# Ledger of designs, part 5: VH-VL binders against UPF0178 protein Jann_2168

Target 1, 156 residues: UPF0178 protein Jann_2168, of Jannaschia sp. (q28qc7)
Amino acid sequence: MTDETRQGRLILIDGDACPVKEEIYTCAYRHKIPVRLVAASYLRHPDHPLITMVMAGDAFDAADDVIAEAAAPGTLVVTGDILLAERCLEAGSVVLNHKGGAYTANSIGAQVATRAIMADIRAGLDGQGIGGQKPFSKADRSAFSNALETALRRLK
Key: E = the ipSAE of ESMFold2; O = the ipSAE of OpenDDE; V2 = 0.75 times the mean of E and O plus 0.25 times the DockQ between their complexes.

## First folded at step 1 (VH-VL)

Design v01 (framework fv_rovalpituzumab; at its last look DockQ between E and O 0.07; V2 from the best seeds 0.00; counts 0 for: pae E 14.3 > 2, placed apart)
Fold by ESMFold2-Fast, scan of step 1:
Structure v01 (fold): chain C 156 residues (1-156), chain A 121 residues (1-121), chain B 107 residues (1-107)
Amino acid sequence: as target 1 above (156 residues)
Amino acid sequence: QVQLVQSGAEVKKPGASVKVSCKASGYTFTSYGMNWVRQAPGQGLEWMGWINTNTGNPTYADDFKGRVTMTTDTSTSTAYMELRSLRSDDTAVYYCARDRYSGSYRGFDYWGQGTLVTVSS
Amino acid sequence: EIVMTQSPATLSVSPGERATLSCKASQSVSSNVVWYQQKPGQAPRLLIYGASTRATGIPARFSGSGSGTEFTLTISSLQSEDFAVYYCQQYNNWPYTFGQGTKLEIK
């Protein structure tokens, strides 16, 4: 990565457990927007000048810190981590989850509150926890692609 | 940068109450829980309880139920721990420590400097 | 409550040597174990979480391993600043519980 990339459009991927990397790459190629894939360790990625891999290491929040420090107006962050999303929104980034849902100042507080409520429930169950995620579907993948396209049109 | 700054040392008589404060800065206060941990002189760490800063709900360790109250003031990003009916064996350094609400990132990543509470007759 | 037992209570080693500290849980805690370092007069410092992941700013000479009930903290080349008390803690079940600590001292 160059210093000039920080002043233009940039897609930052929270690479650990991201199921939509291929959709991001395809869209980035179309719009000629650089992509920075960030993860604790190496992840397979296309050999393409727009795609950069950053290995943050296994230190506490190292990958999240790399993403949040790069986050700025003009960047788009893809993450499923609500705490990282909050940090990136505060920095001025557009943030999407893996199903194309946008994190916004209006929604992030409710999502953090939901996680906090779940923590109370977990404490009451001796840490057992309650939860589940719907399987990632073809419709989710399509919704993500549509949301990403829309977000990139309005980015910078 | 993340900081947790606690109130100053206290000297109390048996039967009194003490209220220790922990002022957070450098992060969104309600996105992280707050733990209270104490350490008697020359002894190990003892977890007292946790407060969910978003919901305001506390969870106390059994040894402290009935004597401890944990609260927050979101407007000042401050957590409080009040311990009542003090005994001489409550003499300890009391720490606040930040906790994440979820999963694999759990651990007390930032701690206050500690507040020495001395209980003597 | 889950009881965390650390051994040895005191470990005497020389600078430059390897130190291995043990932590045993009375029941499986998966990988939900944290290690802290505490120096006299200071608050504990997070070293490792999730049994094996180093916290930010922690030197590479510190490593953690284990899962289930048996956990190890290893310091591969002891520096003078590493002589401290080390605590393990589980966060798998409420209430959170700490081990009694291992004091690392100069031989």
Scores: ipSAE 0.013, ipTM 0.594, lowest interface PAE 7.6, mean pLDDT 83
Fold by OpenDDE, look of step 2:
Structure v01 (fold): chain C 156 residues (1-156), chain A 121 residues (1-121), chain B 107 residues (1-107)
Amino acid sequence: as target 1 above (156 residues)
Amino acid sequence: QVQLVQSGAEVKKPGASVKVSCKASGYTFTSYGMNWVRQAPGQGLEWMGWINTNTGNPTYADDFKGRVTMTTDTSTSTAYMELRSLRSDDTAVYYCARDRYSGSYRGFDYWGQGTLVTVSS
Amino acid sequence: EIVMTQSPATLSVSPGERATLSCKASQSVSSNVVWYQQKPGQAPRLLIYGASTRATGIPARFSGSGSGTEFTLTISSLQSEDFAVYYCQQYNNWPYTFGQGTKLEIK
């Protein structure tokens, strides 16, 4: 099979708890951009030349480190982890959250990061671990798809 | 490489105050909370509190409320812990410890070398 | 506060043998438990987080298990460097609390 991917472009997925993997795959096909799914353990993924998976193991920050190591200009990272997002931004990646929001250097160091941390802490400290997170909606999915499309076009 | 370097040993009299510093390097200081844990000689670990290094908002253990103040200087990536009204049972090694944040998982993944504070008349 | 109780206080085990350390919470802490190793004159070292996940660089012989109120740290085959004090900690509720520690000593 002929490699139709554009050299240097890569989508990195933080595979743990990513609700928009299918959307990412679909978009990646259209743009002929390779996707690297990174997770602690094996996750089902399409058998497609553009799609690869790295099992990082369940060690502390293993998946994050793998993603961060691969982060570079020309890469797009999808993650809900604010700290990972920060690392990837520093590396020059475009970073999207699951709802299509883009992490930026300005936002990551500001109140958004704080809220995310505190929200997660509160969720964990109430014994639920997930807190009052709203279910991922169709609107969220659509918003993400749109954001992803826009981001990938810019990566060309 | 992540490093937490604490200030040197202190000898204080009862009633005095001590301020221990913890200089962080090798990571984005404001992305991780900083905990303070102490350990009396031959005893276990005791959590004193933590500070949100981004907001500067601390949370103290009840046993230390009113006597402890945790602060940060983001420009120098340094966390401070001040303990006032010292008494003999405050004699301990005081640790700063970074609070890992990744999803729902927590843990103090990096520790300072510890600061011995001795309170004696 | 949630009280974390470790047992035994001291555990004597021979090199090469299996060590099992217990940590009990006074109330459910889900899986929000970490284990630390501390050697004399050193700061604690993170071993396990989330009750069962090894920290980076931690040998496979270390494993954590449990949920709710009962937690276990297991060292499958003790090495000479494993003799130390081990602490469990919960981060499920404020304030964070540590167990009193288990000293693992050589038999």
Scores: ipSAE 0.023, ipTM 0.618, lowest interface PAE 6.5, mean pLDDT 89
Fold by ESMFold2, look of step 2:
Structure v01 (fold): chain C 156 residues (1-156), chain A 121 residues (1-121), chain B 107 residues (1-107)
Amino acid sequence: as target 1 above (156 residues)
Amino acid sequence: QVQLVQSGAEVKKPGASVKVSCKASGYTFTSYGMNWVRQAPGQGLEWMGWINTNTGNPTYADDFKGRVTMTTDTSTSTAYMELRSLRSDDTAVYYCARDRYSGSYRGFDYWGQGTLVTVSS
Amino acid sequence: EIVMTQSPATLSVSPGERATLSCKASQSVSSNVVWYQQKPGQAPRLLIYGASTRATGIPARFSGSGSGTEFTLTISSLQSEDFAVYYCQQYNNWPYTFGQGTKLEIK
C-alpha cells in the first residue's frame, strides 16, 4: 500500500471542477492541515505554505492516479468522481463530495450498481454524485463547510 | 458480472484492414479506460494503445501510430480497434482489457477472450 | 519508453518447489508494476499489482516484492496449475510496457 500520509493529516482536492476550494483552504488554515490541489493543469491557488499545487499532466486519469496513490488513513479527499471516491475509500481515506456528503462503500456500491448512469456521466461532474450541472448555493457551501469540519475530526 | 466479449476470428490479406469489437457488460462502460493488447503466436504481450471511453480520446503506442484507430460507441458499451495496412507480422491474437483502479494502484483486471487475426496471402 | 526485462526466459522447476522470477525496469517505476499469469489458449490473469498486492482470489503462495527498478515474483510450493508464462508490466508511464515473459515449466 501507499502509506505516505500515514501519521499525518492531509487534504487532497480533486481540483477539476471543485467549487469549494476556498472553503477547504479556510478550514485547512484553521486546523494547520496541508492541502494538495491536484489537477491535469495549473490552477490558480493561494501562495501559502500549507497549499501545494500538483499538476498531473494530460494523461487519462493522471490526476485521479495522483490522488488515489496518496490516499491513506489520515487523508481526506474531496471529489465529485464516484470511481475516484471508491479508490480512496479502499485506501482508508475519508471522502466527501462537493456538497459535503460523505461517501461510504455501501453508498458508492449501491449508486454504481443501481443507477442508469450513462446520461449522468456525460452531463459532467459538477454537483452531487454522477449527476448533472447544478449551481452551487450559499446553503450548499455552508453544508460543505460543516461536513468538512466534522470529517476532519475523524482523521486519525 | 463484468464481461468483455470480442468479435470473432478474422482472416485477411496483406494491405487490408480489420476492425475488432469489444462489447462490455456488467459495469459502467464510460468509467474505465479500455486497452488493446496483441500477442503474436508464441510471442509476448504488446500494448497497442488505450482509449478514454468517457471522452473518446485515444493514446497509441508509437509502433502503431498512423495504422490504428481506436473508437467507442457508448450507447452500446462497445470499444473498437481498427488496424490498417495489414502485414503478415500483424498475425496475432488481439485483446481488449479494462483498467481497474484499486486504491492507488492499477491493473488490467478483465480481458476479452481474444480475437485471432490471421494475415496471409 | 520504459523497457521491462524479465529473467530467466525459461525456468524449469518441480512441483512443490519455490520459483523466483525477476523483472527489471530501464528506469524507476516506483511500485507501479503488475504481474500477470497466462496459460495456453487463455487471456492473461491479473496476479499482483502495486508490485506486492495480491489481486482478489489469488492464492497466498504468490507474492511480489520490489520497488524502483528491480521486482520479483515468488511462487512458494508450486502447484501443477502454476506452470504458465508470467509477464510483468509497468503502469508508471505511457506507453504501458510488458516484459518479454518468463515461462515456468515442469522439470
Scores: ipSAE 0.000, ipTM 0.494, lowest interface PAE 14.3, mean pLDDT 82
ESMFold2 (binder alone), look of step 2: mean pLDDT 92; pTM 0.937

Design v02 (framework fv_rovalpituzumab)
Fold by ESMFold2-Fast, scan of step 1:
Structure v02 (fold): chain C 156 residues (1-156), chain A 121 residues (1-121), chain B 107 residues (1-107)
Amino acid sequence: as target 1 above (156 residues)
Amino acid sequence: QVQLVQSGAEVKKPGASVKVSCKASGYTFTNYGMNWVRQAPGQGLEWMGWINTYTGEPTYADDFKGRVTMTTDTSTSTAYMELRSLRSDDTAVYYCARGWYRSGSYYFDYWGQGTLVTVSS
Amino acid sequence: EIVMTQSPATLSVSPGERATLSCKASQSVSSNVVWYQQKPGQAPRLLIYGASTRATGIPARFSGSGSGTEFTLTISSLQSEDFAVYYCQQYNNYPYTFGQGTKLEIK
């Protein structure tokens, strides 16, 4: 296991459900920032010296634990998992979701509370959810790319 | 309008090399990867590799490593694929195809018209 | 390398009917599957990516489904221009691999 956080700048990707991996790679090339792709098993990735793959296995929270343990000031984490986002923000990371929304220490508590309420509603519906999610669009990819560029300017 | 225009048909002898070009227009060349796919007569599609048009870095399928070179000329928005040590079973239509976004290749949204390469004695 | 297996090799159906085409991966490819249509003498045409997302300009009668190792392309209310060869492709792992194709022909 290499600790890339000692270099001060690192992008960590929660890879198992990330639809914006290629946008992250493209941005990383421009800024010459290393990327660590973390997933339960092998995921296709460019053969590029800036890109490394970490296979965490499929044990409960194994990939999340790898990411959270590496999170530190100077890292940027891309994840759709609000609980992982909270852990990474506590560690001092910048965190983006897949549509380019930034998680912040000031708002994450309210977001976790909202997710908990939604989970209770789903549980009361015997696993049925409320509200749906729209398919991931090209506009969502563009929004993510713009947000990533902005976030990397803040990354020290 | 996005277009990929390939060079014309070629007839080669076994042992020769061929270099196919693919000129892109209608988009920013370096924002999308370029893939090469071939299809032997009456057969299916076979992926050969791709090139990252932004970094110039190619990735080749193992069956073609050592015989293929992929390059780009950003000033003319043109991708090239050179295949060496040609064999009769290299006879195929060779396609360039645009990959989704610059640093990835994923799926291919626009394809060139194809270049027939015939290898015969 | 991941092997993509399409079935049937040939599917004979009449215009106006529904066609269902199968694509199976030798190991999980998540939702990273693409469907292409190819007509004689033409380059392939993108139909569906991400297993179920219809490409721009593709008619609503084309739909895709599946995840993991089993994928399906469905064409409802077949039109004469839909008779072609259909290929699936995975983009989960290098090398990218295609199925051998399913030829959709008029019964």
Scores: ipSAE 0.000, ipTM 0.482, lowest interface PAE 16.8, mean pLDDT 82

Design v03 (framework fv_rovalpituzumab)
Fold by ESMFold2-Fast, scan of step 1:
Structure v03 (fold): chain C 156 residues (1-156), chain A 121 residues (1-121), chain B 107 residues (1-107)
Amino acid sequence: as target 1 above (156 residues)
Amino acid sequence: QVQLVQSGAEVKKPGASVKVSCKASGYTFTDYGMNWVRQAPGQGLEWMGWINTYTGEPTYADDFKGRVTMTTDTSTSTAYMELRSLRSDDTAVYYCARDSEYYDTWGFDYWGQGTLVTVSS
Amino acid sequence: EIVMTQSPATLSVSPGERATLSCKASQSVSSDVVWYQQKPGQAPRLLIYGASTRATGIPARFSGSGSGTEFTLTISSLQSEDFAVYYCQQYNNWPLTFGQGTKLEIK
């Protein structure tokens, strides 16, 4: 019932390459924070009042533009796209990559060090069936869940 | 029903290459990743790598990087594994194995029958 | 890489008995362990995932337990078709790694 301190919080998912959507949904349910899943076309998602899908279309960078325009203080963006992350950081968002690393101006500047993480995102295309297509270790997923949980608690 | 059918046994000389196929049926090919696992005679299982069947992106075990290539042909629901610069210790049964239906689990629920590759001079 | 070590290499038991097979990880793998059964001339068969959850169609006599670094597969009331080689596999980290196997033999 007491949820006023989380009012105005939003999780934005860069959906086309996100392998950790289930971890995000689980954490969002616990904290009662709405999630906006953004992708070029429809992605399978839970039928839940906290989860909304935004289909941005297939115009160049359309999904990224939707996310960047919604980014603001009080939003948390999950993406492996370093250029999108930079736009969202400029807007005041907290930004996490898929392994739980937080993007900062300094981490964006260290692009070479993060290229392996960005490459891993390729294997997380949405629309794959249950039980497959995820190159991340369970340790990486656990690290992501812990980082997300920490970030969300700090925002309450 | 789910079925993975592999190509037949091969005999190769050292230095040659072998390409094993794995034809999937009974499910949507691109919904599950495909793994390759080998087993030398009388020995245990060794994971070689995995391919995302939707994107075509492979991930290889370190021991096979530089010698293995994994590909897919979505139009025929077939996965391929090519191993180059064969040595006698590459003699093994090679299996394709599907990522399990169980979410967030990298175990393998369906396996091909195996392809025996014998490397001898 | 994470090394999975199974013991014993060979376990001799009689039909109707209980068999307990061990699998140890060189570092914590949480509950991310799978067990397989392999009969001669056949591909492996998935038995247990998530250390303790039976795969669809697997008889109730198979059970798994453990977390962290110590894992056990238990087969109660052994039947003749259960004499096979059993492998554990971790999926907590890449690369995926298997134990060397435990051969279950008729005593």
Scores: ipSAE 0.006, ipTM 0.510, lowest interface PAE 12.2, mean pLDDT 83

Design v04 (framework fv_rovalpituzumab)
Fold by ESMFold2-Fast, scan of step 1:
Order: structure tokens, then C-alpha cells, then sequence
Structure v04 (fold): chain C 156 residues (1-156), chain A 122 residues (1-122), chain B 107 residues (1-107)
């Protein structure tokens, strides 16, 4: 007597400043996985049964709270926010950044610490730059698509 | 103002278990991770693992998996570390240490308990 | 696991002089290195985190530098209270690992 239960899968998008929404939608369609786009206010999205828009409002970290509360085993979260990634990993989610890099529970603490140190240094310099970020490239977009495809095939 | 106060010294026989406590004060207990580090007499520091004080979920170093259990009691702001199947080479000072500012995980240790000497002798 | 190696094991210097302590990682740890001071019978005390950031209340004579695999702690004008054992630690990956320590003693 062996029960076989198949749980639902879900992709959660941190919609504010996400440059890879189209790649996420395309992959979600192929895998038939629902997508929840979360942002403070309305963002344009495809009129498709798999795509849902959630407007979290303008309270401090309201969109992040919606994503973190929905995060669970079987969810994949796409975000560039390390603090949100931390919360989602704790809830059991798989988390990818916009370039396809995976956040892991093992290394996230070091990444949060690095961000906090860099923020303190930047504040101490009155906003002077501490190394620039590379512009988002076609290669970054391709890397994200490949990483997302791999993660989705193993989700649930 | 931040303080971590540990339980007193213990003497145990080989094969016994020891449970060390670490009572936190001066900050919100659940906002910071708690780590455990030991130091054998005249030797260096060895990281044992950490516990997320908000969720109660522990992570152990491989050398201690199967013998260590880390727990918390949020109502008393106290962390516990239990080490089982004690051997003479477990004789050490055991420290609790707060994991910096991060409440998800741990990183550098900004505040340390005074240490608890555990002596394992036959 | 990442191995942290400190050198020298013992450094003998006079008060008022400069001390330089080395810490090397077996693989890159970015800037995720912390330095602690430990005196006999006491718990370790946080000195430097993020390789170069002084902790609150730590005198300006303590400075840290380095990234990747090579790190240095410098004490620019030694005071009598600075004679202690110094440990480096990486917090880049689990398990967190410490160097074996450098004992700073009076010459």
C-alpha cells in the first residue's frame, strides 16, 4: 500500500526590477507550472491561465512579505534581493538570481554579511561607488534560461 | 548590554552525555543565530554548528553529526547544546557565540559566552 | 573543508613596535574573514570582520587587509594589553574554520 501524491509547483517572481520575466513565462508554459508575479503595484503580464498578478501595496517590504509567506518546498523564487532569498530558502524554496545563480542555505549567510558590509562602506563614503556591477548581457540572459530550465525539471 | 551567560563546569565519565546552556540577554533572542564553538586545553577553536533561533532549525558540522543536538527555549532566551557518547578527547571549553547581525544564518561572532569547561575522565 | 593557516605560530615583539600576522585560506573566501583576540582564561573577542572592518570599540591601531586567500592583521603600535593569541576564521562556507592561532608575546 504505497500512496503516490504529486504536489503542485509554483514560480514566484520578485517583479520589481526583474529583467527575465519573459524567460520565466516561456519556461513555465513548457513545464505547465503556474507563475505568481508579485510587485508593489500593477505590472503588465500575459493574459494566460498560468500567470497571476499579486499587488502587495506600498507598505515597507510588503511585496517581499507576500513572496516569503508563499515560499515553501516545491516553489521556485526568482529575486535579486539577498535578504528575500534568505527568507525563501528558510521556507524550503529553490531560489535563483537574475543571472541564474542559485542561492543556497550553506552560503547565504556569507552573502548577507558581504551585502551588509558593502552597504556600510557605501554609506560611510556618502554614496561613492565601491566597484560597479556588470551590465546585464545577452550571455547573462542565456545563462538564466539554462539555469531556470534545469531547476524547473527538478522542482517537485 | 548584550550578554551570553553559560552554565557551570561539568565533570562526566566516558559514554555519558552533557547539556550546556547559554542564556541570552540585552537583545531580541530570535533575531540572531547562535553558534557553538569548543576549545580543547591549549588548542585552537573548533566550530560545532549553529541554530536558527527563530525557527529552531540546527545545522551541525560533520564531525559532530550523530552526537550533538542543539535546541532553544524562546520563552527563556536560552540555547542548549547536548553532546552524547563523551570521550576523553571531548574535554574542552564549550562556547556559545552570537552569529553577528544576521537572523537567517550565521557569520562572524560578535558576542561570546564565558565558556563552560567539560572534563571527561574515568 | 577550507583550511586556514596562520603564521608565524609565535611572534615576539617589543611594546611600541608594529606586529604583522598572516592568515592564508586553502581556497578563496572572498573578504569573509574575521579576526579574534583571546587572552588566557577568557572567551575570544571580535576585532575585525569582513577582512578589514574594525568592530565597535576596537582601537585604531588594529587594522585588517586582504581578500581571496591571503589576509593580514596589523597592530601599528603595540600596547601591553595586546599580548594575546590571535585567531582568524572564515565564514564563507560551512563548516566555518579557524586558523591554529598566532601567539603574540613580549620579546
Amino acid sequence: as target 1 above (156 residues)
Amino acid sequence: QVQLVQSGAEVKKPGASVKVSCKASGYTFTSYAMNWVRQAPGQGLEWMGWINTNTGNPTYADDFKGRVTMTTDTSTSTAYMELRSLRSDDTAVYYCARGGLSYWGTYYFDYWGQGTLVTVSS
Amino acid sequence: EIVMTQSPATLSVSPGERATLSCKASQSVSSNVVWYQQKPGQAPRLLIYGASTRATGIPARFSGSGSGTEFTLTISSLQSEDFAVYYCQQYNNWPYTFGQGTKLEIK
Scores: ipSAE 0.006, ipTM 0.587, lowest interface PAE 9.9, mean pLDDT 84

Design v05 (framework fv_rovalpituzumab)
Fold by ESMFold2-Fast, scan of step 1:
Structure v05 (fold): chain C 156 residues (1-156), chain A 123 residues (1-123), chain B 107 residues (1-107)
Amino acid sequence: as target 1 above (156 residues)
Amino acid sequence: QVQLVQSGAEVKKPGASVKVSCKASGYTFTSYGMNWVRQAPGQGLEWMGWINTNTGNPTYADDFKGRVTMTTDTSTSTAYMELRSLRSDDTAVYYCARSKGRYYDSSGYLDYWGQGTLVTVSS
Amino acid sequence: EIVMTQSPATLSVSPGERATLSCKASQSVSSNVVWYQQKPGQAPRLLIYGASTRATGIPARFSGSGSGTEFTLTISSLQSEDFAVYYCQQYNNWPPTFGQGTKLEIK
């Protein structure tokens, strides 16, 4: 719809596998900041003037490309994808993961390199300290909400 | 559009080696892991190993250690699987398949598959 | 190594009926289970990942459920093109492991 944007601020959500969408919406409403939800296909979202859904399609990195191209100073990106985070930081965005950890330009290159090395290490562990995602907890949600409030102060 | 295109069918004698290629297109090659899975005629799927496309480091299933080598050429977005000391029971369709974990790691599922390469091992 | 066991080995059903396929893990794999469909002469096709998320282009008649060690694939109104072999696979622990497959055949 028609967004009301204070000081050019925008929140971009990597919608695929984001467990904190409701926390983002609540915070955005308080601060009057528009939100752009980006995913490969339709995701349910509030019928609200501040919330826009972008369906990027199922082509590889199509959703990531939409987010990275929109990233700029004044945007906050929420993603668990470290490669997308790197692209967004280079564009001047503030970037948070789903647990509220902030990615920074000073550390992201080392984190990408460590991730590549750790993938090799994990492959050798035969089920010990490897595998999928830990369950997302209420403490994780609270940590995210606190980090989001703090990050929005930097978005001015 | 993501596509994995494999090399053509091979007929080999016991004791020979075969090298199958898998050319990727439509995505950033080094952002996703590449897996090799085989299927003997009328049988199920058997995971052979994975290669980290960013570091070039392979990890092999125990049944294939010592006679398989997986490599990549990032300049051509191509993965290779070489199997040595071929036996008749190596007759199978060999697939490459991409791991969707965003980080070229194996913590994800296999979302795109090559068309398969039939390797026949017979006298 | 986590062992994935599918049952039954073969399921005979008629078009228009419901099919339910089971997959059991020897240890908890959380929700990190994927289902593939393989038709004769073709590569496997991604159907469902994360135990219950349909891949793009997969018809709504396919649904997945389960967590931990018990997983189910349900096809609610079988079409002729659904007669195929179905594989489950876990991606929670290294090495990734496949079930032995369930062949869905016409009764």
Scores: ipSAE 0.000, ipTM 0.532, lowest interface PAE 10.6, mean pLDDT 83

Design v06 (framework fv_rovalpituzumab)
Fold by ESMFold2-Fast, scan of step 1:
Structure v06 (fold): chain C 156 residues (1-156), chain A 120 residues (1-120), chain B 107 residues (1-107)
Amino acid sequence: as target 1 above (156 residues)
Amino acid sequence: QVQLVQSGAEVKKPGASVKVSCKASGYTFTSYAMNWVRQAPGQGLEWMGWINTYTGNPTYADDFKGRVTMTTDTSTSTAYMELRSLRSDDTAVYYCARVYSRWGYGMDVWGQGTLVTVSS
Amino acid sequence: EIVMTQSPATLSVSPGERATLSCKASQSVSSNVVWYQQKPGQAPRLLIYGASTRATGIPARFSGSGSGTEFTLTISSLQSEDFAVYYCQQYNNYPLTFGQGTKLEIK
């Protein structure tokens, strides 16, 4: 159970394909911050008082809408979804991607441009991928944990 | 690399049923919802419904409720659309198209289309 | 059901010119609008999502704008490969609905 008004801080996880759930849980336990895991259907999660699962159902944008509606000053959202990130930033949330990159108005534009460039490179290679997504590394996990710690200090 | 490959053209009599398949490759099947969209000759695009590939739960457009069924086979990364009680105005190219599970990105990969002709 | 209305039905322009295509929703769809390009015998191709975000691999000459009920797709410096039918689509409400299309043809 979370009480955003009383506790002041909340972490919202875009649960689909999030590789850093364990890092988020560990940090949340340390700082006593509630976590709301949001996905279309049930995902395994720790049986812990700070962790709440929200099943949004399978309607279009249902999980994104749950997260965006909860987004507010004092919330931190973890997502790889650029459109969801933009909605959450407009609501006053701090938003991180899975590698610990902070979304800002400027960085959203840069990420969209980067995605377009990478796809153009892939398409231009006559069926050659540029190696696909890099595997999620120990350095990526460390970078995420450091960024999460820093971001939580900014939550009011 | 990322592809949706559909089954071949079908010719059916009024009142029959047709089942179109859509085989996905090059991505994680359950990370994207699958839409079904049709296009009658010389006409525009019409959304039939979608299926959540992770849960297997479909959502249908009202015009097709009661005569459409959408299913998936995760073991083969294949989506299916069955349309029953076929009418002449069901003659169309039927497309499958994926959308990222967050829905905000539009349908970025489409199958080649399956022509279904309904004639007596 | 939200009705999407595109105008004009046919737009005749010369290569190198600018084309502007309009899409109107019967009620507010926020920014939840997608644009597709379709060439004869081919499946649609995603161009723009979220009203203004260019999809991966789409040239910079394509741009989208609008919110609420009025949306525009602009193609600057038309290339020969741009002559096609263009569709808008809303994803604000079920069922998803498409406009009837605008055919862009050589003058």
Scores: ipSAE 0.000, ipTM 0.509, lowest interface PAE 11.8, mean pLDDT 82

